# VHH binders against Putative pumilio homolog 16 (APUM16), part 5

Target 1, 332 residues: Putative pumilio homolog 16 (APUM16), of Arabidopsis thaliana (Mouse-ear cress) (q9fie9)
Amino acid sequence: MANNNSFSMSTMFNTIQEILNEEPLTVPSPPSRGGYSLFHIRKAEMDIQRIFNFMTGSEDLKDDISVLDTGTLMWMASLMTSDCDYFMVITTNKNGSKTLQKLMGMSDDMDVFFFEAIMRLFIHVMTDKYASYVTIQGMRVFQQDKRELMYDQILRYACFLAGDQYGCIALNEIITDLDDPYYRDQLLDIVANNALLLSNDAYGNFVVQHVLKLRDSRCTRNIADKLCGYCVELSFKKYGSYIVERLLEAGDVPMATVVLDLLACKTEMLIRLARSEYGNFVVCKALELTNEILTADLFYGLVNRLMPYRHLLHRSPRSKIATILDSMSVPN
Below, E stands for the ipSAE of ESMFold2; O stands for the ipSAE of OpenDDE; V2 stands for 0.75 times the mean of E and O plus 0.25 times the DockQ between their complexes.

## First folded at step 1 (VHH)

Design b14 (framework vhh_7zox_3)
Fold by ESMFold2-Fast, scan of step 1:
Structure b14 (fold): chain B 332 residues (1-332), chain A 124 residues (1-124)
Amino acid sequence: as target 1 above (332 residues)
Amino acid sequence: DVQLVESGGGLVQPGGSLRLSCVASGFTFDDYAMGWVRQAPGKGLEWVSDISSGGSTGYADSVKGRFAISRDNAKNTLYLQMNRLKPEDTAVYYCATGWDYLESLYDSSEYGYAGQGTQVTVSS
């Protein structure tokens, strides 16, 4: 609905503004009392450069890390996470991300450093193409108490992440991996409540498609409810049409929601949809599914509305709709 | 790690056919829309075709009626059957996941993307 869509957009905008107002990546402040010697500062800088070179090096490093002693691993973890900028430079590097993922889960003591750094930089990590996989790995290998805190952050930022080019990929993998019914259901509810906004978003549509693929009856019905009245508009769009086709396939109630939208729109709009690049697949699938499952009222409702324009449909690309209409015994 | 490996390109005469394949790994293949994007020599990236996770297909006007996209979810493989090839179809063909790679296909920062493509040359 329009009111629900307006409120969802306002909420998402406020969430995005909150994230954008967060302080930029910064070096930790020095202690309030006493100074660092120049020697200690230089040593830390050299050690950071050494760790950076080690972490961002070749694939052979993956074999090397498995033989490192506990002291060396703890030293590396501590130094890598001592500064937000250092951690982000490593995690946003393709090799650095891969190497860090291999270090995670090796020791609970070491994982504390990585967990705290991820939580401090959660949105920055989740919206980077390489660093997002560090967070996914943490959700797979960290202890349950840490994973639950990470789930809380996912719930808080779900809509923003869904709209991000890398966040949507990470979010979908998290949704697939998440077996805790409480967190999974809450995350699915957030997606469903924002389904109209996300279905129209360049990246959020992939989250809606992924969730529909899960075949969760409650979530699918909630998505159908939120998209009710908008199925025709969505069907003119490349990815919106894919979402509508998924609803048609998802069971009697979501299918009925789509077909009733088709039947409720102006005849000119329905014919325009049936002749459009993406909408023709939606109309064709609606006819095929309502005919196959013997939903006669919905099938003949569509046939009766399309039949007077059969001639125009024969001139459309692929003419599948016209072929279906020609096979039915209906008056001119 | 996400990876896409394209194959099946080659040299073919006008009017000929080729079948491209793309093997995907590192993600839940059947959850994603998949597509083909091409780049002709000295030109920008052009969307060719896509297929939704549900099997619904789209095609660029330049290839409609000649190309057919399909997927085998059990094999994590995307296909493009190219028929009645024209010299204008000469390009490197790239497999893409459900976001358009039109702006950054050659960006090595794209996560898990193999970036290799497969060369299709149509000449007499």
Scores: ipSAE 0.000, ipTM 0.149, lowest interface PAE 19.4, mean pLDDT 77

Design b15 (framework vhh_6fv0_2; at its last look DockQ between E and O 0.01; V2 from the best seeds 0.00; counts 0 for: pae E 14.2 > 2, unsure alone 63.3 < 65, placed apart)
Fold by ESMFold2, look of step 2:
Structure b15 (fold): chain B 332 residues (1-332), chain A 125 residues (1-125)
Amino acid sequence: as target 1 above (332 residues)
Amino acid sequence: QVQLQESGGGLVQPGGSLRLSCAASGFTFSSYAMYWVRQAPEKGLEWVSTISDSGGSTYYKDSVKGRFTVSRDNAKNTLYLQMNSLKPEDAAQYYCAADYLTGWEYDSAEYFQHRGQGTQVTVSS
């Protein structure tokens, strides 16, 4: 058999020529009771069905769509974006998303259609597995005025996107790609201001982790400030403990914030944390990082609280805390 | 001052139907896309459906597609959700919401800028 799908460039060209050779559609009249003519409705549905088959039938990333003339491409862009349902059916398809991304950036005039379609259903595009990458591609290839409007929408919906399975992935890609300090800093501030909510979220924690990996000292300090008072609670949790460990490593001020939070809880809670599945790593890292002359007050604050309970910490099978405390023991 | 008031909730048997309403005031209702979201006890907010400002485009979470129909009457400033073939997993507090199209709020923890007070839907299992 000749190819990976039933739709070849020769077949595609013939299909497009059939559309172009048909009588032009009249501009639809405003619908009222009775609606459109059955012939008009059926022809439009047939035309979009051909475009859908073309857009979703390409399974080869190397397909060259530049062979089509500009007028054909413009007509296709206009029709596939003329209805939100048409656009979403194409963009939520894996191959449709890939093919649309190839069309984007070819022409500023054509990009207007794609931009407007994305913006009409921005949240739904951004929270779809495949359609979200159409928006990411737009952020890479659209004119700056369009990209600024898209950044405004991302800022508006950032927390909602961060809490979505696919939205969090798309948001992280956009955070990585942002060059403009004005929008980047605002987006980072939104994540930091909502760090507690996001850190407790099944998907939002990945956004917090991502921004911490950027190693932006201002954002890291803001996150530490917002998580102040909550580091013990977070340290009992798998993803929360990772975030707290990253804060401990981030510099003297974030580290002090975390350690003071640990010291502020009741000793019984600190011991439970030190023996817990995830919290033991936080306490151990806090001891290791504060064991220096300039942080001796923090270090011995922790040691003084933990030392009387050293016997319980020896029974923790994966904890190194007891070893650290044993090295500090004074024989009597 | 934005005001949204949901109504029409209640107790139904599996397979039953309810029609929710959302009365809107304090903003130009016809200028905003409207959302239905729901929250089961001890769970986060879940998106259910969206309707464009004109009502010409509607969108649904996959689990409700074909069973729920969102609509609006811009002359009455009212949003509707027709819920058919209800299942126990549809039981939740239902809220209507409007997005804010004219500005930014960077310190909000809420997923939608404007939402109503909610109406309870209960489906006996």
Scores: ipSAE 0.000, ipTM 0.263, lowest interface PAE 14.2, mean pLDDT 78
Fold by OpenDDE, look of step 2:
Structure b15 (fold): chain B 332 residues (1-332), chain A 125 residues (1-125)
Amino acid sequence: as target 1 above (332 residues)
Amino acid sequence: QVQLQESGGGLVQPGGSLRLSCAASGFTFSSYAMYWVRQAPEKGLEWVSTISDSGGSTYYKDSVKGRFTVSRDNAKNTLYLQMNSLKPEDAAQYYCAADYLTGWEYDSAEYFQHRGQGTQVTVSS
């Protein structure tokens, strides 16, 4: 019985953000046990195991990074990246990833090693829970030429990453952090162009949701266009319904797109949707948002289609739709 | 820093009502789905309810459906849980949590990193 450990991507994102935003907790100085000051780690004495232990050790060791001389750090970086397996072992470790992120950006010369390692293992790194943050950090601290090359890879594998459990999280972070309009827009275009596929994907839907939350008008419109004709179907689905709700809220054009789909579908389908677990919220929101003078035609279109079946809608517990319809039937 | 502060817990008789509140700070409240979770004695954390960022969508654990109502005021950065017809099995420490994306209500409550200190609900005759 495969314990379907329901993975919450949002929780992961939040956790990662917390990890990233965690100001170094002033860990009270452990009592002065004669802590072998990492100061004495002579370059000659550092071996692969020592580096691993250092990188993956407790947060207390991280403060020691600042004490290491540039030469030692360069040597460490070189050694860590000399072997792909070794690099992966470090980067896939929670602490190792964090330590590596701290090392990144300290020196351009060091960053060359990290960049090359990331590029060699790009998909592996980007689809790993902890290693993906190394790439994210690279996108923040690397020189522009390296970032551009990384962007090219991200663009190339954007859809693949979006459909991956951890890749989707990393992709969302990258999209959020992108300061370059050129690359950002390209990523948004990829997401929008593949909105139907991604919306129906277990992980891709989170990318679509994320992008919609950014409220880029062009992207949102493009997504609406791609989802035109599919909004009813999506609304039956848990994550699909959220996407459709976002479209309803995004503006007049996306709203109209959704409502027109609702109006165009078979009456039976509309009623089913209105009574469904997730679709009822979509229909309700559509009614609420169209109940304005400028969109009265859409509103009354929905009302007229739903009104004959009001009795069925009342059978649904706490049907807001039924309440709205009842308010319309009362003759002033 | 994300802060969540629960309030409104207390002692009630079976069949009674309570209204819980959660004050949120340190993040854009209106961009997050909000969750109620609870932990009964000697039990793990369990999901109770979810409300979407806009408040347009609400979800409930089956055992609380029809009795509990989740709501939010984005202007006040506050989450609410109206609990009616309380039962002894509802007794627990209640926590609010936040998630950037909607649709995580069925995930293990153990994964919520941002959780308040909780408020105690006791149901006793």
Scores: ipSAE 0.005, ipTM 0.267, lowest interface PAE 11.8, mean pLDDT 82
Fold by ESMFold2-Fast, scan of step 1:
Structure b15 (fold): chain B 332 residues (1-332), chain A 125 residues (1-125)
Amino acid sequence: as target 1 above (332 residues)
Amino acid sequence: QVQLQESGGGLVQPGGSLRLSCAASGFTFSSYAMYWVRQAPEKGLEWVSTISDSGGSTYYKDSVKGRFTVSRDNAKNTLYLQMNSLKPEDAAQYYCAADYLTGWEYDSAEYFQHRGQGTQVTVSS
């Protein structure tokens, strides 16, 4: 495994020249569940080293790739996917990921090797910063049958991916790109069904936030239903409060779900929320939106519970909640 | 029929050690990369470790690096996770998984139910 830091333009030129001049060869397969001779191990190590140097070199590879014959490309694809470790070394490298993305979609026969390698290490590929984009590219350029199998894996592991630092980013890209209504609706349903767990997760909250930004009314209502009873708890938390604010903005039904949670909690809890770092924005938005949408029972329900504590809601400078309440009260 | 059976969990003090095992059947174990994933109470599933099909490469979540060691015995169709210097944040239900494996559900509730029982790790002082 060559370190990309030792790469030079001279090395790249020599590597490409060797590839262009080499006759395409069939990669040897183990005859049984046994080892290779030392000769075969050494040759494979030298060949993968050349491929690694080529794949992880500079981004200016468009013209270089276009001059490679189909036999050379098939040989490269076969060898770099012959071992999980070879594939991962290439795909987790920034330049290797980019180069592999350019090779994908060029040939259905070559794509078989990349597809099989991605599927073999699916969770690991999807949770790596650079390798995840290889999978996303496959979902864009592979034949329909392969894309459907990849969608099936995304559905299967959606919650796991949502909880991962890089998996949540990749999942959000896939949600954005996914035009197939069957797979899209299933994926949105999985997010909605797990909205409580994900909203409380360090990374999963970003998936919930992303889905709410899509303004899909069915999914948003399902999320609201799953978060019913938990809106106050979430509103004390930084990212939880963002989710609750988006539900308030998402239409009458999600808004009512949030406001009814606020009205169902004890007055002491509601005042504590209204004075909290993040919850004050939720309470303020609930007041503003219930007033504007003519849900007078919900608006006055909130006002009546907050008004006796107006003096505690004032800050220096004056809080927005206190300002709203002051506009409703007769001055002494 | 693909089957994965986890074992080796238990109650341990902070700084203690446990070794988890996963017995695999119904598929060619030596042809698949294997994963350890965990779920803490009130949390989502979290990836912990990966081992390549040959066992030649291992990968770890940053928070467990240097403390956990994944290994496999392809002759016995068994995956292992050696956990040292356990911390309270390691307390979770631990599951093994194989890439491209069937038997998991698409619905999130069914996904958590049908992954198998896993093995519970509790870290208490």
Scores: ipSAE 0.000, ipTM 0.335, lowest interface PAE 12.2, mean pLDDT 78
ESMFold2 (binder alone), look of step 2: mean pLDDT 77; pTM 0.781

Design b16 (framework vhh_7pa5_2)
Fold by ESMFold2-Fast, scan of step 1:
Structure b16 (fold): chain B 332 residues (1-332), chain A 126 residues (1-126)
Amino acid sequence: as target 1 above (332 residues)
Amino acid sequence: QVQLVESGGGMVQPGGSLRLSCAASGFTFSNYWMSWVRRAPGKGPEWVSTISGSGGSTSYADSVKGRFTISRDNAKNTLYLQMNSLKPEDTALYYCAKEYDSLWESYGLDSDFDYWGQGTQVTVSS
């Protein structure tokens, strides 16, 4: 159903037919009168407009690219990357971004144009919803020499990207895809070293959460070490509590770090946490996990701190904590 | 609301065939690339196959190439996976997936794709 798009399939087909009739090998020399004629300028503007209409007009453009010859594709790649503004218009458009992603990896000669444009506009591309996926695709399909240069830029800007609404999403995709141990370990180390800052950031917390999902034991231990002393503070916050819950689930050492923070805080703060909107899930999970893995000293440490306030906890909305504590007073 | 409902799984002997279906609703099905992803017991998710919105472009994992065929019926908002010459290593929960969006979702541990379905179990055993 082509009518779902502002650009019809009939219009796209006609645009493709017009593009196929171009001769990309003919390069006009500058006129002897000292510049390009108005005719040549108008032709270039028309060609750019045709490419824009083709690239941005439909989500199904990916399929229709297969009908274009390699000379036409090279010409299009050259025109799309000839100007920073042209490249950004295409890459920041949902359909244009998807179409560019399909062109990438088809030819090493074409990839040079895309790589150079991405590197010139790296931060702008990485912090846009649709353009960031063009860079991610390049990291998947370009030759290793180009991918390594892109990895270097990711390492340089990792913390900045983590703090951006779209950059954090792109960074997480890159972390998942990154098989090179050197670049992967460096990137994980940057996240871990900045875990406290990122865990308190509106977008950086998603990067910390994502890294914890990878279950990399070295990185998880480093994150736990950086968050040691702050687990109670984080547990009062929506996304901070999610991070702390992931640490509790991440094995004996990260779990112990969280539970020891709970045991080290003042009783008033622990009870307030146990009754809070997000912190109650952290305290409940700490009790359940310390009981399940039979860390009796940590489990009873928590029970002994909470038990005098059992009646207050019972009056909290549907507190599972009170239920756990009640079960400790009933034999068998 | 986006819904993806997989069906067609079951138990089959090695060398057998199954046809999986995915009924899509809540979005313009023909505008999205669709994928099949599987998760075997004790393993992470493995991408199986992808098809373009129009159905003109398809791709397959090396492990299933030549044995599986992905297809779609945009008039019925349905995605299919025809599985032939099934092997014990094809045993997995099979998921229908819409292409990944740039929006970060903090749910699930194993999704590279937007709007995973509930899955359908395929068991290949003697």
Scores: ipSAE 0.000, ipTM 0.108, lowest interface PAE 17.8, mean pLDDT 77

Design c01 (framework vhh_7pa5_2)
Fold by ESMFold2-Fast, scan of step 1:
Structure c01 (fold): chain B 332 residues (1-332), chain A 125 residues (1-125)
Amino acid sequence: as target 1 above (332 residues)
Amino acid sequence: QVQLVESGGGMVQPGGSLRLSCAASGFTFSSYAMSWVRRAPGKGPEWVSTISGSGGSTSYADSVKGRFTISRDNAKNTLYLQMNSLKPEDTALYYCAKGRSLWSLFGTKDYFDYWGQGTQVTVSS
């Protein structure tokens, strides 16, 4: 279905004009008592193929979209959204997605067709690399009533999207873009409530990391609360350790939650963590931050637990912890 | 308003069995094909099984054929997934999904226009 032939503006305009010169096509919603005929089905498929070729054509021809009259645009929008396959074939194509994004916001009447199609196919659109940008564009250009219904769908499916390779990217962009504190706070609450599951997920960990970068104190404290008891286990893992380091940097309460987890674990596990590939960065940061912000109880709690094993820590490659402990062996 | 509520997930040992249920409301249940879709840790969504509106036709992913059985009770508006001989690789969040059966007659693909919240299945010793 890709147009591999040499393309010209006159050829594309002739194709559009041929569509316009055809009898009005009504695509019935099955079942219809008006009847299904193979003729009408084949006709619709031929027309949508022509629309597909137009929508997925080269980038340099898409600036001429404004040349199309309102009736033609409305007819095309109606046909593109009349069937789930038609809409998905266009939106999952890189050029089709870009062209559709340019059509969105041009008229409220046309936007109704795109909005309804997006809502019917929400999960499928949001988990595709190119189609997800169509939904994001709708949230930027549609009328407020439609945007709110789309935000409701994001809230409903947030955890599913966070666990998807493309959904997590789209979700992070939506989180960054959301100006409305009500919807943003609800979305942040969903991420925080599921922080343990997401932090251990191949894609969800990127959503947790992204949310922590926002430095929203309420959300960060909620994430710290949900990860309480699991900070040591997470710190042995590459992305889990990044999340724990961000909590250490996020203020006194999240820092205390992490450090108290370190102090509560068995000494063997704490030493193993301090000598591990990722965990050594967590223990090092905990020592540096508790010393810097003068939380003496937490700092000396860590020092007292690690100091008897200083020699073992010196035998660990890339360990900065031993250097910090050595600096504390003499009064300043 | 369409609602799909999954239940029956939990922890089970390899070789064990589990039965998932999905309570549907807000639409004419018997008029739509229903599916189970799962998302395993570190993987994208994987279609598991589909059942026609009447219950007369079923299909399964190759990974679950012979082990899982999809069924429905149209009088109770409930979808089921009986999972036998469970393996660690079956560990996933399982979603109930409503199909677009109205368009399947004309060779259109089955896209899911509504999904439940999911229920967690963990298979470990």
Scores: ipSAE 0.000, ipTM 0.422, lowest interface PAE 10.8, mean pLDDT 80

Design c02 (framework vhh_6fv0_2)
Fold by ESMFold2-Fast, scan of step 1:
Structure c02 (fold): chain B 332 residues (1-332), chain A 124 residues (1-124)
Amino acid sequence: as target 1 above (332 residues)
Amino acid sequence: QVQLQESGGGLVQPGGSLRLSCAASGFTFSSYAMYWVRQAPEKGLEWVSTISSGGSYTYYKDSVKGRFTVSRDNAKNTLYLQMNSLKPEDAAQYYCARGTLFYKWLSPSQYDYRGQGTQVTVSS
């Protein structure tokens, strides 16, 4: 008789638990359970219970995987990817994720099973702590045609992923590893175009920080452009101040963008920033980096705004700003 | 509510062709491997074909290989079975089925949902 009942993740989880508690399966008869187009069937079929235990086992399975024949590996790949909920149970398990990563890249025929499953569940896989590494591995080891389709999905969901607790980590790994100039530049452009929103996001700020560390001059200038007018606001915030400090370090044009924002704000705001928990590091770095012949006008612009208030800056904890200003007041 | 609705069956002469369709609703069709199973008069349920969720992998019963082609259109939530060079032994009620586990054939628990079926008769 047919079973006409299904409850998604919950029913699948219960089904796997039932299989783990099941008595050993009888050896399948090849004519009765025939299916030989893309995988080899052995006299004794490995059951789902053994596959689940193999995939989620805590021991190092590197040596065990290398001794499995191609037919067994292909059958396992087909089985694991035929059901979305089962694939997610395996990929979201720490050991299951690690084992899947080792199976990926072994053959293109096997990789198509994993590729289809990842594409079907893309945002769910990318936003899980362990499953996201399965997708990252696919982008490292799959053939070019599959990688390009995965890059297209990354571009489509980049801002969503950047705003997710695990998606932002996965996105940063992808940005680091991305060797294709076309997709790299498009992804960097998406981050830069959304730099203001991301810099103010609980997780997206880590993506902006990561991209700035790459020292890509075009992307960094685009980020600076998008953050122009907002550098003071960002500098009052812990992670926003880190972003602004990176812009100051990134070359003359991004540095000038930040310093011009500081010079454009009201004096009261500039002094508040110089005395703030995070903003004092931004103002100090701006002074240190502009104290050169080619940027003397920017340096003296900041000094002239801060000098009347040096007595307040001396009262701020661990302020280097006051020390810099004092060096300008003492005739040496 | 999960529903599977087969169509396209009928009477055909030996050597003829039929195309079966299965309209799926009430679940994310693109997330599941799908099956075609058949039951001849006074015989048990017999697995015929399986297609992976994305459509790239297809599996067939030995006696239908080269004659039958399973395919799917995930945008239309529809499963197909193209049957060519039909033989009298292919006469059966054909069902499409959704399976929880891809490898299980001819088990009462092989599929969690099955349609009402469509009758295929091969006669001369």
Scores: ipSAE 0.000, ipTM 0.114, lowest interface PAE 20.3, mean pLDDT 78

Design c03 (framework vhh_7uia_1)
Fold by ESMFold2-Fast, scan of step 1:
Structure c03 (fold): chain B 332 residues (1-332), chain A 125 residues (1-125)
Amino acid sequence: as target 1 above (332 residues)
Amino acid sequence: QLQLVETGGGLVKPGGSLRLSCVVSGFTFSRYAMAWVRQAPGKELEWVSSISGSGGSTYYEDSVKGRFTISTDNAKNTLYLQMSSLKPEDTAVYYCAKSLRGYFLYDSTSLFDYWGQGTQVTVSS
């Protein structure tokens, strides 16, 4: 419910809905002032109604779109992109977004209108649940020159998008789809360079998690470098602990970065972490992976720090750490 | 079937002496550096002393130099720690530990790959 009253799009949407609920227009009478400008205004309002009804229709429009002539398609593209607020009303509607995606890629001339509208409204389009998929579709079907300009905008706004509820979802989709090494590497570098900020963000943490799942060695190492010194702090937090666990799973160098952070912290903090709701999973995974991979210096470094407090760890609910430590003791 | 078994701990008065023993089995004793590591209640693990696999090099924490002596008997597969001039601050659980290598740095506990169960040493009147 929050924030509907402050958008110009909400005002435009209400205006369109009011127009759609009007009875059929009666024959126009001559205007009392000026020329036929009032007639032209009413004609534009009727055209807005037609476009809105077509774009937001609930039936399968695939066959309907294929029978439209070039003139009608160009008229529709021109009209729906002539006003930024009107374009946003259509593209933020679930059916409108899907219909627009089907129109994209049909004609290079028509795509110019959609590209220009997306570029003018880039942040607004990318931070909406349905409109963001219009931008993603443009990146799939537009000519290379247009796609490159769209990638430049993604790079420019990457951190802002990562921190947005819908922008982070769209950004992750774009990261997954990116085949161009230049733009992919630059986008991954932006995420890695901002990994500490994003890992502590309500939505940005999902972008860091998604990038780590891709198992890109260079990017993962860069993220590990940026989170070095902060792994303990992050491990006390729900999503921060998930990121640290993925670094532990990501190979020898990221794993060592996490474990060295654990070994560098004060004993009181390490025990508090091992007994915490989320940190216990990090410490347990560090022990299991260092033991499994036979990194004995890191494994026994952790055992040495935890062993004195194994009785406190036994008293902590749902901890496997104490069980691992007990397995290191010789019989009676 | 690697095992380290510590014995010789107990209650002793300040200025007294104790000898800790660690019997090892399941590996070639003379190929690995061995160590004694202790832990006082509520404190971190403190490295005390180590001996090279050959027995030719010994190392001590500054607080125990001149008071403690580490030695091995290869025929008995046994590591010893002779403790003299014991102080209340020597009160701790003492662990026998095997290094990953025939040598290790005297200030590092992270290079040990196997530990004993520990033996309690209490220095009080």
Scores: ipSAE 0.000, ipTM 0.071, lowest interface PAE 26.3, mean pLDDT 77

